# Designs tried in a protein design chat: VH-VL binders against Adapter SH3BGRL (SH3BGRL). Part 31

Target 1, 113 residues: Adapter SH3BGRL (SH3BGRL), of Homo sapiens (Human) (o75368)
Amino acid sequence: VIRVYIASSSGSTAIKKKQQDVLGFLEANKIGFEEKDIAANEENRKWMRENVPENSRPATGYPLPPQIFNESQYRGDYDAFFEARENNAVYAFLGLTAPPGSKEAEVQAKQQA
Key: E = the ipSAE of ESMFold2; O = the ipSAE of OpenDDE; V2 = 0.75 times the mean of E and O plus 0.25 times the DockQ between their complexes.

## First folded at step 21 (VH-VL; framework fv_diridavumab)

Design z03 (from u03 with light chain D31E N52D; at its last look DockQ between E and O 0.77; V2 from the best seeds 0.00; counts 0 for: pae E 2.8 > 2)
Fold by ESMFold2, look of step 21:
Structure z03 (fold): chain C 113 residues (1-113), chain A 119 residues (1-119), chain B 111 residues (1-111)
Amino acid sequence: as target 1 above (113 residues)
Amino acid sequence: EVQLVESGAEVKKPGSSVKVSCKASGGPFSNYAIHWVRQAPGQGPEWMGIIMPILGITKYAPKFQGRVTITADDFAGTVYMELSSLRSEDTAMYYCAKDSSGWYEFDYWGKGTTVTVSS
Amino acid sequence: QSVLTQPPSVSAAPGQKVTISCSGSSSNIGEDYVHWYQQLPGTAPKLLIYDDNRRPSGIPDRFSGSKSGTSATLGITGLQTGDEANYYCGTWDRSLSGYEVFGGGTKLTVL
């Protein structure tokens, strides 16, 4: 299952919009996910920090939400999600099979030929 | 080099409250945490709580839950700690400390400020 | 239980090695990283070791950390008079909804 780490208490407009963009995309495409709020539970915050790979962490400070996992496997942050979406590769980014007939499945089929 | 400057020393009566400020140099907060830690004379440090200003996250040590409030002025880069219902055992040096990773690794400490609770 | 126990004092001569222990439990040291702080007289604490055994920039390699089970150890080799200070261990304790705990400290006296 896709797990999205978020901070519900953030006052940052940029962070709130990024979280909403990810969650909204998943909902609109009927992709099952769990929302993990790092504000509600210190365990969620510690887990997110521990499981974001060092090469994916910012040069300074802690990694910012949203952070996207498939089960325990790190998939990326907002920028990685945005890039995957721009390239019609969101299902691959999430470690999921693109639905038959989807834009991503059609693009992938054309690339194979 | 990060600078953290606590407000001046305070002398308080039992039963009152104290509010200490901590100004971080460099303007608005970014993706680091600020902690409050106190140290009574002859004792080890005692963690009071954390604030992650841009995430709006606070957490308090169980011992201080209900007596401590940590807030921030994000734009001014200033954190406040208010401790209520003061008693003599609250007499201590109070530090703000920076935690760059958010992992409770206090990589920079302010110079501290004393709060003395006496009758 | 959630309290970290350190010896109240240790001493050694310049050039010698000293170790400082920190005993905890499965709810803290047993499952979480240990950090060490040095507090010189009249000053704020300074981060000396983090994540059990890593040194911040500027900390010489004669300071080392290790952990086994529910105990952690700070080692100092090549002892210098400037090392005379109080040393504290700190770690996350998962009990009571989670909070940071510190040891009571160890005063190092350089003979």
Scores: ipSAE 0.356, ipTM 0.790, lowest interface PAE 2.8, mean pLDDT 88
Fold by OpenDDE, look of step 21:
Order: structure tokens, then C-alpha cells, then sequence
Structure z03 (fold): chain C 113 residues (1-113), chain A 119 residues (1-119), chain B 111 residues (1-111)
């Protein structure tokens, strides 16, 4: 299951938008996910802190939502998600198999041909 | 390296309020957590609360709930702590501290603001 | 009175090793990271150890932290006169919806 760590109380328009983009994408593509609110639950915040890889952490400050995991495996932040989306590689980004008939699956098929 | 600059010493009467500011050098706090920790004379630190401005997270210690208000002006790169209904036991050095990791490790401290509450 | 319990004082001669204990409970040290702070006279506390046993940049390896169960320990080897200070442990307490707690502090005297 995809887990998206978000801050529900964020006053940052940018963060809100990024969170919505990720969640909206998952919903639109009927990808199952769990939403983990780091604002409402310290345990979620602690977990995120512990499980975002050190090399994926910002040089200063703490990782910003959304942070995306597949189960316990870190997949990336919004920038990584965005890049994956732009390259039609979101399923790969999420660690999921692209569904048949999807643009991503088509691209993969062509590359293997 | 971040420097935290706090406002000047305060002398207050019981029942009044005090508002201390903490300004980070270099601009907005961005994705930092700012804590307020006070220390009464001869005592250890006492955590008052946290604000994570960009996430809109604010939390107070139970002891100060309802009496303390922590706010942030991200554009000014300043965090404020207001403590109301002051008592003599509120006399202390008030520190703002930065938490870079987001889990209560205070890696940078201000120099502190002395607040004296006396009749 | 402090949620975390520390010895009020420790002392040793230069070059020796000292340990400072920090005792808590399952609601704090037992579940969360312990941080240690050094406070020199007339100064703000300084982060010495974080996440039980990690050293911030600039902290010499003479300082070490460990945790077992509901207790944490700060170790200082090669004691120097400049180490004379108050030392505080801190951690997150899960009770009362959560709040950061500190020990009462330990005064380290270098003989």
C-alpha cells in the first residue's frame, strides 16, 4: 500500500497543492493509498523522520510533505513524483506495476521491443 | 549556520503579558521547527512549545496550555512567544531553539531573553 | 520534580572518564530518542548528543551517549577542565498528549 505523508494543517499553498497533486493522482488512477497526517499525529511525523533516507533529506530542515512510501520503502518526495509523472513513470516510481493499456505500460513495451 | 536573535530583557508585573521574539538570521525559517524553552534561575530547562511554521503545526506543553501563544511571521523570519497572566514563578530565561530534524533536538539556541516578573 | 532523573553532581580529575545517568520511564526514554545538552555557566544549552548516541558536527568523540531500557547514559572520556558544566538529558514524553521533558541536570566538576 502506498503511504503518503501529509500535513493537513499546512498553511503553505505550495505544500497544499503538492499534496493534492499526489493524492489526486492516486485517486484518479484508483491506486490504493493511506494518508498519514504528520500534523495531527506525532507518531506519523516521527516515522517519516526516521524513514526518509538520509540522502533524501534536505540539507537544512526536515523533509517536507508530501513524502511517498510503498509500505516501508521510501519512494520519494513531490519533486520525484513530479518528475516521474512527467516521464510517464509514476507506477515505477511508486514501485508498482503499470497496468496493461496504460501509457506507462506502452512505453515499457516499446522499450523492450 | 543559523543564528537566533531574541528580543531584549523584559520586566513585567504580575497578571500582565510578555511577548518575546526570535528572529532567524538569513531569512525565513522555512522548514525549521522553533521551540521555546525557559529556564528559571538555578533550574533546568523547561519546554514550552513548538511551532513548525510551514506545516502549520503548533503544540504547547500541558503546563502552559491556554496561557502561551506561539506564532510565526515567516516573511519576517520571526517567531513569537506570548505568555499571559504572568506570575513570579515565570521569572526565567526564555530561549528559542531551532530543531533542524523535526524531532526535538535543539541544535541551535538563542542567547535567551530574561523575563522578570515582580510586583 | 523533573520527569527525568539525573544525579545532581559528578566529579573527576582531568583525563578520567565520567558517566552521567538519566532515568525515565516507558512513556519517555523507553520509547523516544534521548538528547543531551551541555550548558556552560552563563550560556545557553548546547546540543551534545542527539538520537541516543549521535554526535552533532563539532562535538568530539570524547562524548558518547547510550540508552538501555528506560535509562540513558552520557559518557565523557579524557575529561578536560572545559567540560565543567551542567548537563541535561531530554526526551519526548508520550503522556498528556506529548511534551518534551528534561532531567534536573548534573553538575560536572573537574577536580
Amino acid sequence: as target 1 above (113 residues)
Amino acid sequence: EVQLVESGAEVKKPGSSVKVSCKASGGPFSNYAIHWVRQAPGQGPEWMGIIMPILGITKYAPKFQGRVTITADDFAGTVYMELSSLRSEDTAMYYCAKDSSGWYEFDYWGKGTTVTVSS
Amino acid sequence: QSVLTQPPSVSAAPGQKVTISCSGSSSNIGEDYVHWYQQLPGTAPKLLIYDDNRRPSGIPDRFSGSKSGTSATLGITGLQTGDEANYYCGTWDRSLSGYEVFGGGTKLTVL
Scores: ipSAE 0.848, ipTM 0.934, lowest interface PAE 0.5, mean pLDDT 95
ESMFold2 (binder alone), look of step 21: mean pLDDT 88; pTM 0.904

Design z04 (from u03 with light chain D31Y N52D; at its last look DockQ between E and O 0.76; V2 from the best seeds 0.71)
Fold by ESMFold2, look of step 21:
Structure z04 (fold): chain C 113 residues (1-113), chain A 119 residues (1-119), chain B 111 residues (1-111)
Amino acid sequence: as target 1 above (113 residues)
Amino acid sequence: EVQLVESGAEVKKPGSSVKVSCKASGGPFSNYAIHWVRQAPGQGPEWMGIIMPILGITKYAPKFQGRVTITADDFAGTVYMELSSLRSEDTAMYYCAKDSSGWYEFDYWGKGTTVTVSS
Amino acid sequence: QSVLTQPPSVSAAPGQKVTISCSGSSSNIGYDYVHWYQQLPGTAPKLLIYDDNRRPSGIPDRFSGSKSGTSATLGITGLQTGDEANYYCGTWDRSLSGYEVFGGGTKLTVL
């Protein structure tokens, strides 16, 4: 299952928009997911910090939500999600199979002709 | 090379409150957590709470829940700690501490400021 | 009384090795990483060891940390008179919805 780490209490408009963009995409595409709120449960914040790979952490500070996992496997942050969406590769980014007839499935079929 | 400077020493009467500031100099604090930790004379440190301003997170130690409030003013580059209903046991050195990892690793401590509670 | 238990004092001669223990429980040392802080006389604490056994930049390798079960240990080799300080362990405690706890401290005397 897709797990999205978010902070429900963030005052940052940028973080709020990024979180909603990820969650909205999952909802719109009927992809099952769990929200893991790092503000409501400090153990979610501990887990997120421990499971974002060292080379995916910022040079200064701590990793910011949203952070996206498939089960325990790290998939990326918002920038990685955004880039995957621009390239019609979000299902691959999430470690999922693109639905038959989707734009992503069509693009991949063309690339492997 | 961010420096943290607490406001000056204070002498308070029992039953009053104190508000201590912690100003970041040399750079913004928006990308790390700030903690408040106190230390009574001859004692070990005692964690009071955390603020993560960009995430809107505050959390207080159980002992201080209901008496402590931690806030931030990003424009001023300053974090505040207010402790109410003061009593003599609150006499201590109060530190603000930087936590760049976001998980209780106090990698830089301010110089500290004393709060003395006496009648 | 401190949640984490440390010996009140330790001493050793210059050049020798000393260890400082920190005893806790399954809700703290047995659950999360332990950190160590050095407090020289008249100064604020300084991070010495983090995540059980890692050293921040600028901390010499004669300082080391380890953990076994619910007990952690700070090791200091090649003792110098400048190492005289109070040493504190700290860790996150899972109980009571989570909070940071510290030991009461160990005063190191280099004789």
Scores: ipSAE 0.693, ipTM 0.875, lowest interface PAE 1.1, mean pLDDT 90
Fold by OpenDDE, look of step 21:
Structure z04 (fold): chain C 113 residues (1-113), chain A 119 residues (1-119), chain B 111 residues (1-111)
Amino acid sequence: as target 1 above (113 residues)
Amino acid sequence: EVQLVESGAEVKKPGSSVKVSCKASGGPFSNYAIHWVRQAPGQGPEWMGIIMPILGITKYAPKFQGRVTITADDFAGTVYMELSSLRSEDTAMYYCAKDSSGWYEFDYWGKGTTVTVSS
Amino acid sequence: QSVLTQPPSVSAAPGQKVTISCSGSSSNIGYDYVHWYQQLPGTAPKLLIYDDNRRPSGIPDRFSGSKSGTSATLGITGLQTGDEANYYCGTWDRSLSGYEVFGGGTKLTVL
């Protein structure tokens, strides 16, 4: 299951938009996900803190939502998601198999041919 | 380099309120977690609360719940701590501190604001 | 009265090794990372050790941290006169909906 760590109480329009972009994409593509609110739940915040890889953390400050995991495996932040989306590689980014008939699956098939 | 500049010393009467400011500079304020930690004379630090402005997260220590308010002005890059219903035991040095990476490790400290509560 | 327990004082001669203990419970030291702070007279605390055993930039390797169970230890080797200070341990306590707790502090005297 994809887990998206978000801050429901964020006052940042940018963060809210990024969160909605990720969640909206998952919903639109019928990808199952679990939303983890780090603002409302200290345990969620602690888990995110501990499980975002050190090399993926900002030089200073707290990793900003959304942070995306596949189960316990870190997949990336919004920038990584955005890049994956631009490259039609979101399923790969998420650690999922691209569904048959998807553009991503077609591209993969061509590369293997 | 991160700088935390706190407001000046305060002298207050019991029952009044004090509001201390902490201006953060030298980095992305939005990513900072700012803590308030006080230290009474001859005692160790006491954590009061945290604010993560960009995330809209604010949390207070149980001891101060209902009496402390931590706020942030994103435009000014300033965090405020207001403590009400002051009593003599609130006399202390009040520090703002930056959490380095969200792990409650305080890597930068202000110089502190002395708050004296006396009749 | 502090949630974390430290010896009130320790002392040693220059060049020697000292250890400062920090005792807690399963709700704090046993639950989260321990950090250590050095506080010189008239100054704000300074981060000395974080995440049980990590040193911030600029902290010499004479300073070390360790944790076992519900206890943490700060080690200082090659003691210098400039090390004379108060040392505090700190960590997150998950009780009462969670809050950061500190030890009562240890005064290190360099003889």
Scores: ipSAE 0.693, ipTM 0.902, lowest interface PAE 0.6, mean pLDDT 94
ESMFold2 (binder alone), look of step 21: mean pLDDT 89; pTM 0.909

